# VH-VL binders against Ras guanine nucleotide exchange factor D (gefD): the designs that were tried, part 29

Target 1, 231 residues: Ras guanine nucleotide exchange factor D (gefD), of Dictyostelium discoideum (Social amoeba) (q8is19r433to663)
Amino acid sequence: GSNIIAQQITIIDNEMLMAIPPSQFLHKSFSKESKSPQFHDMVSKFNEWARWTSSEILSKEKLVERVVTLSFFIDLAKSCVELGNYNAANAIVGGLNHSSISRLKLTWERLSTKVTQDYDRLLSLFDLSMNYKNYRDEIKSTKAKIIPYLGLFPKDLIAIEEGNDNFTNNNLINTEKFRLLYQTIKKIQSYQQPLFTFKTSEPIKQYLKNISNGLSEEKDFHSISHKLEPR
Short names: E, the ipSAE of ESMFold2; O, the ipSAE of ESMFold2 at other seeds; V2, 0.75 times the mean of E and O plus 0.25 times the DockQ between their complexes.

## First folded at step 12 (VH-VL; framework fv_ontamalimab)

Design v02 (from u02 with heavy chain Y54S W101S Y102S; at its last look DockQ between E and O 0.92; V2 from the best seeds 0.73)
Fold by ESMFold2, look of step 12:
Structure v02 (fold): chain C 231 residues (1-231), chain A 118 residues (1-118), chain B 112 residues (1-112)
Amino acid sequence: as target 1 above (231 residues)
Amino acid sequence: QVQLVQSGAEVKKPGASVKVSCKASGYSFTRYGINWVRQAPGQGLEWMGWISTSSGNTFYAQKVQGRVTMTADTSTSTAYMDLRSLRSDDTAVYYCARDRSSYGMDVWGQGTTVTVSS
Amino acid sequence: DIVMTQTPLSLSVTPGQPASISCKSSQSLVYSDGNTYLYWYLQKPGQPPQLLIYKVSNRFSGVPDRFSGSGSGTDFTLKISRVEAEDVGIYYCMQETQLPYTFGQGTKVEIK
């Protein structure tokens, strides 16, 4: 079921999170792939989770199968949230929100009320209002394991770097800037914890690590979507 | 501290309407939806519906479908339940409860007594 | 709609003795994600309901360990290992596996 697959996704995401050295968050290193290869590996996988979601739904020509698949990915995102994997959950929600998916009215109308309610709950969590307030409040929780949405850290670190000079008006070191950077990096490090809770399923894990093989390209999503449900 | 505070008791005649308010504090109002549950005198609990406080999306119990409107005002962190065409069997205590997803209804308002009598 | 049936509807217990409440659903509460969305609430006299147990067997924050939930599929049980005076009230099971959410009729627990 979706909980087992969510566990394997979480193992994969945590391995990538654990592999990122703190230097890749310093001096805007994350803006250059050559200076932040482990960071960019995890960003790439985030995009693969999103593309996988959209591509799998679009691959189902029969309406009934497409509804089952859409329901599965909503349940999968929910399971990721329950495990504390907000990175994968946000990626899957992004794939569900893709314009090629959201336009599939026949498919969305056939969801059960429970699945529709669950999707609304996920959108509420990842709502961008007030600088992602609901998400930021959520990750303050005391869940045993949190894999945060990785893409928010560069925005926070850039805001600190661009909003503060290295020196004050009197050419003294701006200690407040470096305190803010330190706090952010310590927060990232607090999430870099081993994961011992879940049993690895090697067949599932291997499939998930290689999901980009055989997926439709994003450039084709709109064309496929219109074939499935013409307007 | 997380809290839901409801409006005061109401006495209504059959055919009238009632609007119960539920003000949330201590958490991000748009993070969690609101359930409405009622309890007739000496009876059990009956779920009436759910509202998303972020989207305004609603699901209503069939028994009250067409007579109920649930709304949420994010600027005041307040949910509302408007029940119309009141009947004597609508006499009940009406509760709002926070939808904590998989955890269930974790925080409840104090209840609003609605009495429908001639 | 899923019908939830509780037994007994009323229970008088000597303080310190165990109590057991049964809840049966008209269809399986196992959802396709592998979870079973069965909950227990306590409504103490003059108070709104309060959450005790979520997803069959998980105690909500602050709930004493004398409360335990068990069961699967359609058959569920709430146990109180040693009933105390503060446990008096009406206990409801409830399901969230599908909308509309539905409650059992309630079980009134009193101290002799």
Scores: ipSAE 0.679, ipTM 0.871, lowest interface PAE 1.8, mean pLDDT 91
Fold by ESMFold2 at other seeds, look of step 12:
Parts: C-alpha cells; sequence; structure tokens
Structure v02 (fold): chain C 231 residues (1-231), chain A 118 residues (1-118), chain B 112 residues (1-112)
C-alpha cells in the first residue's frame, strides 16, 4: 500500500538531503546549479514527484482506474506527512493541484468522502497564506525526524541577505545578519539525520529513482486532460 | 493553550433555529477542521458533521442533512453550527471538537445545552 | 454506517482491579492506507469527552500507562490495568475509517 511507497520515497529524499553540503546554501549558491548540484538534485526530484503524480493520473483512460489512482496519491501524500516527509508530500500535493488534474470533475466527484476530507487536510497544511504559516507551525512543534520542504530555505535565505546590509551605519560588520544566516544553516543541518526505522526495498527504490523515464511531459498534460474529460 | 469556547445554553421551541458558536484559540484556526458532536440527555455521543476551517467544505451526518449548516469565520477564529426546524429530539448538549486528523478529536469545547420544548 | 457495539454497557470495579471493555465494529476498520482508525474517549461526569487512545493502541499525550488498547479488524479492547477513582466515567469507542464517524453506545465504569 501507500505506506510502503512513502517509506521508499522518504529514504530517497533523505539520502539527497544528507548529501547537501552547507556551502550550497551560502552566498546565494543555490541560485546557480554549478555551485549547488546536490541542492538542485533534490529540487529536481521534488519536481519529478509532482510530475509523476499528475502523469500517472492522466495515464488512466478508464474513469474507475483514474479514481483509484487519484485516491492512491492522496493516501501517499498523507503517508509521507505521517513519516515526516513534508518535501515529498508537498510535491505530490502540487501534482494533485496541477490545473490539468484539478479540472477532472468526474474523477474528483467519485472519491470517497474520507479521501476528499484527507485531501482538504493536506491543502490546509500546505496553504501558502501567511508565508506557509500552517506548515511552519507544524515543523516548529515536531520533535521527530523530518524532511522539510526544501523550497522554503532559498526564500528565507534570500530574505535575510536582501534585508540586511553586510556593514552597519558605523562601518562595522553586521554580525546580526551573519548570525541569522548561521542559524538558518544550522536549522537545515539539524534535519540532516539518518533514518533508523525503514527497510529499503531495492526493487521499489529503483523504480522510484527512475520514474521520469515513463512519464508524460508537462506540455502534453492539458491535451490529455481534455481528452479524458472534455468538460 | 489550545481552547475551544462555546456559546451559552439555548432554550428553543419546536420549529425554531439555533446557532452555536465555537471560538478557537491557541493554534492556527485554519490548520485543523472542526467536528460537531451532540449528546441527548442520558444518551451516547452522535457525530453531526465536519467542516474544513480553511476551505469551508462540509460533510454532514445523514440524520441532520438538510437541517444543518456549519460555517467557519477565519477572521474571528470561530466555527458555527446552525440547526433549523428544531424538534424535541434535538434536545442535547452540542460539542465542537478539533479535528487532529489521524490523532482524532484531541480538543473539545465545554458543550452547549440546547433545550427544545413547547 | 459502521455500527460500533460496546460490551459491557456498565462495569462496577473494585479499586485497584483491572477492567476490560470490548468494542466490535460491523465491518473492518482497516483503511486502504493500512491504518486502523479506532479511538477511545473517556467522558468524566459533567465534562466533555477526552481522547485516550488513537489508532487502536496509541496512548494520547498525558494518558496514564495503565490504559492500553488492542485489537484488529473488527474486534478491539480497552484495558485499565488498575482502576483508580479518577477513571470513573463513560468510555466510548469511535471509528474514523468511514464517514459518518460513529461511536459505540458507551461503557459506564463505576467504583464499588
Amino acid sequence: as target 1 above (231 residues)
Amino acid sequence: QVQLVQSGAEVKKPGASVKVSCKASGYSFTRYGINWVRQAPGQGLEWMGWISTSSGNTFYAQKVQGRVTMTADTSTSTAYMDLRSLRSDDTAVYYCARDRSSYGMDVWGQGTTVTVSS
Amino acid sequence: DIVMTQTPLSLSVTPGQPASISCKSSQSLVYSDGNTYLYWYLQKPGQPPQLLIYKVSNRFSGVPDRFSGSGSGTDFTLKISRVEAEDVGIYYCMQETQLPYTFGQGTKVEIK
């Protein structure tokens, strides 16, 4: 079921998280792939999780199969949240929220009420309002090992760098700016911890590492979606 | 300090309506939905419905479908349950409870007694 | 609707003795994600319900370790290893596997 797949996704995401050296978060290095290859590998995989979600749903020509697949991905995102993998959960939610998927009214209306409720709960967690307040509150309060949504760190680091001068009005080093940067990097490093509870399933892990090979391209999503549900 | 504080007791005649409020504090109101559960005198607990505080989506128990409207006001962090066409068997204590997803209903309001009598 | 049936409906216990409450569902509470959404609540006299156990066997924060939940599929049990005066009240099982959520009838636990 979705719990086993979520565990393997989490192993993959954690391996990428642990591989990112702190230098890739310094001096806006994350803005250039050549200076931040491990960071960009994880961003690329995030986008791949999202595209995988959308592509799999769109690949199901029969309504019944599409409903089962939509339900599976909602359950998968929920399982990722339960494992503390907010990065993959947010990616999957992004794929579910893609315009080519959200327009599939016949498919969405056939979901069970519990799956519909679970999707609403996921949207509430990853709501963008107030700078991801619900998400930020959740990860602040947790004591367990998590994999955070990686995409927020560049936003936070840019805000610190753009909002603070390197020197004070008296031409002294602005130690508060560098303290803020250090605290953010230290927070990222606090998430870089091993997983102790998951057994690797090598066949599943290899499938997940190579999922892009069989996916429809995003440029085709709109036309596929309209063929499936013209209204 | 997470709290749900409900409005005071109501006495109503059959055919009237009642609107019970549930004000949340100590957490982000839109993070978790709200369940409504009632308990008739000497009886067990009966789930009435659920509302998403972020989207406004609702699911109602069939027994009250068509007579109940649940709403949420994010500006005041308050959920409401409006029950119409009251009958004497609607006499109950009405609870709101926070939907903590897989953890269940982890925080409950103090209850609001609604009495329906001629 | 999933019917939840509790036995016994009342239980009179000598302080310090164990208590056991059974809850049966009319269909499996195992959901397609692999979880079993079975919960236990305690309603003390004059109070709203409070959560004791979530997902069959997990003790909610602050719940004493004398409370334990077990079971699978359709058959579930709440155990109190040594009943204390503060444990008096009505215990409800509840399921969230399927909407509408449904409660058992309740089991009243009293001290002799």
Scores: ipSAE 0.662, ipTM 0.868, lowest interface PAE 1.8, mean pLDDT 91
ESMFold2 (binder alone), look of step 12: mean pLDDT 95; pTM 0.962

Design v03 (from u02 with light chain E96Y; at its last look DockQ between E and O 0.97; V2 from the best seeds 0.84)
Fold by ESMFold2 at other seeds, look of step 12:
Structure v03 (fold): chain C 231 residues (1-231), chain A 118 residues (1-118), chain B 112 residues (1-112)
Amino acid sequence: as target 1 above (231 residues)
Amino acid sequence: QVQLVQSGAEVKKPGASVKVSCKASGYSFTRYGINWVRQAPGQGLEWMGWISTYSGNTFYAQKVQGRVTMTADTSTSTAYMDLRSLRSDDTAVYYCARDRWYYGMDVWGQGTTVTVSS
Amino acid sequence: DIVMTQTPLSLSVTPGQPASISCKSSQSLVYSDGNTYLYWYLQKPGQPPQLLIYKVSNRFSGVPDRFSGSGSGTDFTLKISRVEAEDVGIYYCMQYTQLPYTFGQGTKVEIK
């Protein structure tokens, strides 16, 4: 079921997380791919998880198959959360929230009540209100190994740079700015740990690593969506 | 620290309505939904419904469908259950319980006794 | 609706002795994600229910290790390795696999 796929996604995401040296978070290096290639590889994969989700649902011309596929991705995101992979879970939720997917009223109406509840729970977790409050509370309260949503770290690091008036390039850093930067980088490093043991499935892992091959491009999502449910 | 505090006991006549409140504290109210479960005197637990404190979406048990409305007020971190057209067999203790997703119902309110008698 | 059936409905236990409660569902509680959503609750006298076991065999935080859950598919068991006075109450199994969520009838556990 979705637990098996979620485990392989988590192996892939953790390998990419482990590969990011701390230097890629220093001096806003994450803003340039040439200075942060491993960071950008993981961001790119995040976007692939999202695009994969949308593309697979849109590839199902028959309503019954589309409902099954939508249900599977909701269960997959839930399985990722349960494993502590918030990065992939948020990516999948992003794909489900894409306007080309959310408009598929015939498909959404056919979900079971259980799946509908689970989607609501996923939306509440990754809601952007109050600076991702629910997500931030979730990861702060756990001591278990997680894979955090990677895209939030650049936002936090930029906010530290712009929210602290006394930052300078001339060896003068105020104590609060230095403390915040250090705390954030230490937090990132604390997530860079080996996984709890999952068994690798090489066929599934290979499929997931090459998933962008054959996916519809996002520019085409709108027209495909309207052909499926013209409304 | 995580706590659900419910409104006090109520005595109602058949045909009236009752609105039970459930105030949450110690966690982000919109993070987890609320289940309502009742227990008639000397009997077991009966699930009545669920509300998303995030979206306001609800699912009700068929036995109470049409007579119940569950709401949530995010500004006060309070969930409400409004049961209408009360009957004597609605006499029960009504519990709110936090929907902790795959952990189940992990935190329960103290219960609100609703007595329906003529 | 999934019907949950508990056996026995009441149980008198000598202090310090084990207790075992059975719960059977009318259909499999295995969900499409690979999990089994079977839960155990204890309702002590005059108190709301409290969670003991989630997803068949996982003890909830603060639950003593004398409580254990097991089972699969449709057949589940809660065991108390040695019953203490504080364990008196009514034990419920619950399925969380599909709506409506349903409980067993309860098993009253008393000290004799």
Scores: ipSAE 0.806, ipTM 0.911, lowest interface PAE 0.9, mean pLDDT 90
Fold by ESMFold2, look of step 12:
Structure v03 (fold): chain C 231 residues (1-231), chain A 118 residues (1-118), chain B 112 residues (1-112)
Amino acid sequence: as target 1 above (231 residues)
Amino acid sequence: QVQLVQSGAEVKKPGASVKVSCKASGYSFTRYGINWVRQAPGQGLEWMGWISTYSGNTFYAQKVQGRVTMTADTSTSTAYMDLRSLRSDDTAVYYCARDRWYYGMDVWGQGTTVTVSS
Amino acid sequence: DIVMTQTPLSLSVTPGQPASISCKSSQSLVYSDGNTYLYWYLQKPGQPPQLLIYKVSNRFSGVPDRFSGSGSGTDFTLKISRVEAEDVGIYYCMQYTQLPYTFGQGTKVEIK
């Protein structure tokens, strides 16, 4: 079931999270891949999770198979949230929200009511309104080990860097800016903890590490989508 | 603290309508949907429907389909259930309950007694 | 619709003694994500229902460890290892696997 796949995704994501040194978040280093290779490995995998989601759905020419596949990915994102892997869950939701997928009216109409509810719940969690308020409230309230949505940390760090001068109007060091940066870095580090509860399945893990092999390219998604469901 | 507070008891005649409110506090209203569950006197619990406080999407129990409208007002953090064409067998306590996903219905309102009598 | 059947419908227990409530569903409650969405609620006199057990065997926050849930597929059990006076009320099982969500008919637990 989707819970077993979600566990392996979470092992993969956590390995990448654990590998990111704090220096890759300093001085906007995350804006250059050469200065933040481990950070960008995780960003790249996030994009692979999203592309995998879209590509698998689009690969199903038969409506019945496409509905089963769409349902599976909604369940998979849900399983990732249950495990505390918000990064992969958001990536999968991004793939489901891709314009080439969201337009598949015949496919979406065939979802069970339960799966439709679950997708609604996923959208509410990752809604960008009020600066991701629902997501931020979720991760703030949990004590459990999580893998956060990585993409918000550069956004937060850039906002701190550009919203605060290094020096005050009287040419003193702006200690509030550096306090905010430090607190954000320490928060990231607090998530860099080992997973003790998951069994590794090497066959599944290796499959997931190689998912980009055989996927349709994103530039082709619109044409494939239109062929599957014209209109 | 998380709380759901419902409107007060109502006495109605057959054929009338009732609108029960459910005001949420202590959490982000759009994060979790709302279930409506009723309990006739001396009877068990019966699910009536669900509303997404995020999208406004609804699913209704077949028994009340066509007679019920559930809505949500995000500006007041309040969900509503409007039940029309009331019958005597609609006499019940009506509960709203937060849809906490994996945890099920984790927080319940205090209940609203609706009595339908000639 | 998934029919939920509880037994017994009424149960009188000497304080400090165990109690057991059975819940059976008309079809499997195992969902495609690997979870089994079977829940237990207690409705104390004059109160709304309160959640006890989620997903078969998980105690909700603040629920005493004398409550335990078990079962699989279609056959589920709630056990109270030592019944206390505060445990009096009506116990419901509920399935959350598919809409419409359905409850068992309830088991009234009272003290002898």
Scores: ipSAE 0.789, ipTM 0.903, lowest interface PAE 1.0, mean pLDDT 91
ESMFold2 (binder alone), look of step 12: mean pLDDT 94; pTM 0.956

Design v04 (from u02 with heavy chain G33A; at its last look DockQ between E and O 0.92; V2 from the best seeds 0.77)
Fold by ESMFold2 at other seeds, look of step 12:
Structure v04 (fold): chain C 231 residues (1-231), chain A 118 residues (1-118), chain B 112 residues (1-112)
Amino acid sequence: as target 1 above (231 residues)
Amino acid sequence: QVQLVQSGAEVKKPGASVKVSCKASGYSFTRYAINWVRQAPGQGLEWMGWISTYSGNTFYAQKVQGRVTMTADTSTSTAYMDLRSLRSDDTAVYYCARDRWYYGMDVWGQGTTVTVSS
Amino acid sequence: DIVMTQTPLSLSVTPGQPASISCKSSQSLVYSDGNTYLYWYLQKPGQPPQLLIYKVSNRFSGVPDRFSGSGSGTDFTLKISRVEAEDVGIYYCMQETQLPYTFGQGTKVEIK
């Protein structure tokens, strides 16, 4: 079921998170793949989780199969949240929110009420309003091992860099700026911890590592979506 | 400190309506849905329905379907339960409770006593 | 609707002695994700209900370890290893596996 797949996704995401040296978050190194290859591997996989979600739903020509697949990915995102993998959960939600998916009225109308409520809860968690307030409150209130949504760290680090001068009015080093940068890096490092609770399923893990080789490309999503549910 | 504070007690005649408020504080109101639960005197708990404070979507228990409307005002962080066409068996304490997803209902309001008598 | 049946409906306990409450559902509470959404609440006299146990056996934050939940499928139990005066009230089991959510009838626990 979805809990076993969520565990394997979390193993994969945590391996990538553990592999990122702190230097890749310094001096805006994350802006260039050659200076931040491990960071970009994880970003690329995030996008792959999202594309996988959309592509699998669109691959189901029959309505009943599409409804089952949509329900599965909502349950999968929920399972990821329960495991503390907010990175994969947000990626999956992004795939569910893709315009080619959200337009599938016949499919969405066939969801059970409970699955629809779970999707509503996922949307509220990852809502962008007030700088991801709901997500940030969730992360702040937990001490359990998590895999955070990776995409917020570059935004936070850039905001610190651009919102603070390197020197004070007296031309002294602005130590507050560098303290803020250090605290952000230290927080990222606090998430880089091993997982203790999940067993690897090598067949599932290998499938998940190689999912992109069979997926439709995003440029084709709209055409496929229209063929499935014409408007 | 997370709190749900409800409006005060109401005395109503049969056929009237009541609107109970539930003011949330100490957390992001749109993060968690609100359940409404009532308890008639000397009786157990009865779930009435659920409202998403994020989307406004609702689900109502069949026993109150057609007579209840649940709403949420994000600007005031307040949920409302409006029960119409009151009858004497609607006499109860009405609770709002925060839906903490898979944890259950983790924070409850103090309750609002509604008495329906002629 | 899933019917939740509690036994006993009333329980009188000597302080320091154990208590056990049974809850049976009319249908399996196992959801498609493999979880069982069975909860226990305590309503102390004059107070709103408070959460004790979530998903069968997990103690909610701040709940003393003398409370434990167990069970599977349709049969569930709440145990209090040593009843204290503050444990007096009405205990409810509740399910969130299927809408509408439903409570048991309640079990009143008193000190004798």
Scores: ipSAE 0.678, ipTM 0.853, lowest interface PAE 1.5, mean pLDDT 90
Fold by ESMFold2, look of step 12:
Structure v04 (fold): chain C 231 residues (1-231), chain A 118 residues (1-118), chain B 112 residues (1-112)
Amino acid sequence: as target 1 above (231 residues)
Amino acid sequence: QVQLVQSGAEVKKPGASVKVSCKASGYSFTRYAINWVRQAPGQGLEWMGWISTYSGNTFYAQKVQGRVTMTADTSTSTAYMDLRSLRSDDTAVYYCARDRWYYGMDVWGQGTTVTVSS
Amino acid sequence: DIVMTQTPLSLSVTPGQPASISCKSSQSLVYSDGNTYLYWYLQKPGQPPQLLIYKVSNRFSGVPDRFSGSGSGTDFTLKISRVEAEDVGIYYCMQETQLPYTFGQGTKVEIK
């Protein structure tokens, strides 16, 4: 079921999160892969979760199987949210939102009402309006474990570093700038906590770690999508 | 402070319409959908429908389908339930309730009494 | 539609004594994601309903420890270990496993 898969995804994402040294967030190091290899490993896996989602749906030539697969990935994203894994949840939603998937009207029409509600709730959560306000409000929750959407940290850190001078107009150290940077790094570190709740399933975990080896390339998505549902 | 504040009591004649408002405050209005639930005098709770404040998508209970329209105005953070062709068995207290997803309906409005009498 | 049946419909309890309310659904409330979307609400006199328990057994924020939920499949129970005066009202079970959402008929809890 989707809960078991979500648990293994969360173990994988947490291992990558735990591996990122704080130095990779300093001095815009995340802009260069050579200066931030662990950060970029997690970004790469995010993109892999998204591509996996789209590729699996497109691999189902029969409408009934495609509906089941679409439903599964919506439930999987919901399960990730419930576990506090917003990084993987957002990646899966990104795969569902891919133009080659969103155009599959015959498939989307056959979803149950409950799955349709859940997809609407996922879209509202990850909506980018007002600087991701819904998501930012969500991660203030009381969940014991949160794996945040990693892609927002570079945005926030760049805004602090470029929007604030190191010195005040009176040539004093701008302590407010450094307080903001410290708060952001401490926030990132607060998410870097061990995960003891879930049992590892090595067969499932290894499948998920090696998932790129079997996926269709994004260049082919449009062609496959139009073959499956021409209009 | 999260609140849902509803419009005041209404007295209507059979065949009329009523529009109940539900103004949200203290949270991002588009984050959570709104349920509408009614309660006839001395009776239990009856779910009427659900509206996404994000997309405007709706699901209605079959008993009221065709007579109800639910809308949401994101500029005023207000949800509306419009019930048409009223009859005496529509007399009830109408509640709006926030859809907190897998947690359930976590915040409820104070209720709006609608009385339908000849 | 999933029919939710509560027993008893009325319950008189001596303060400090336990209470138990049964809720049965006409079909399994287990959803394909492995969750069971069974909820309990309390409606105190003159107030809107308030959430007590979500997904069978989880207490909502601010709900006292004396409330507990249990059950699986089609059979569910709400227990109050020691009933207090503020617990008076009508208790509803409710399901969100499928649309339309449906409530039980309610159990009125009174103090003797």
Scores: ipSAE 0.772, ipTM 0.896, lowest interface PAE 1.1, mean pLDDT 91
ESMFold2 (binder alone), look of step 12: mean pLDDT 94; pTM 0.961

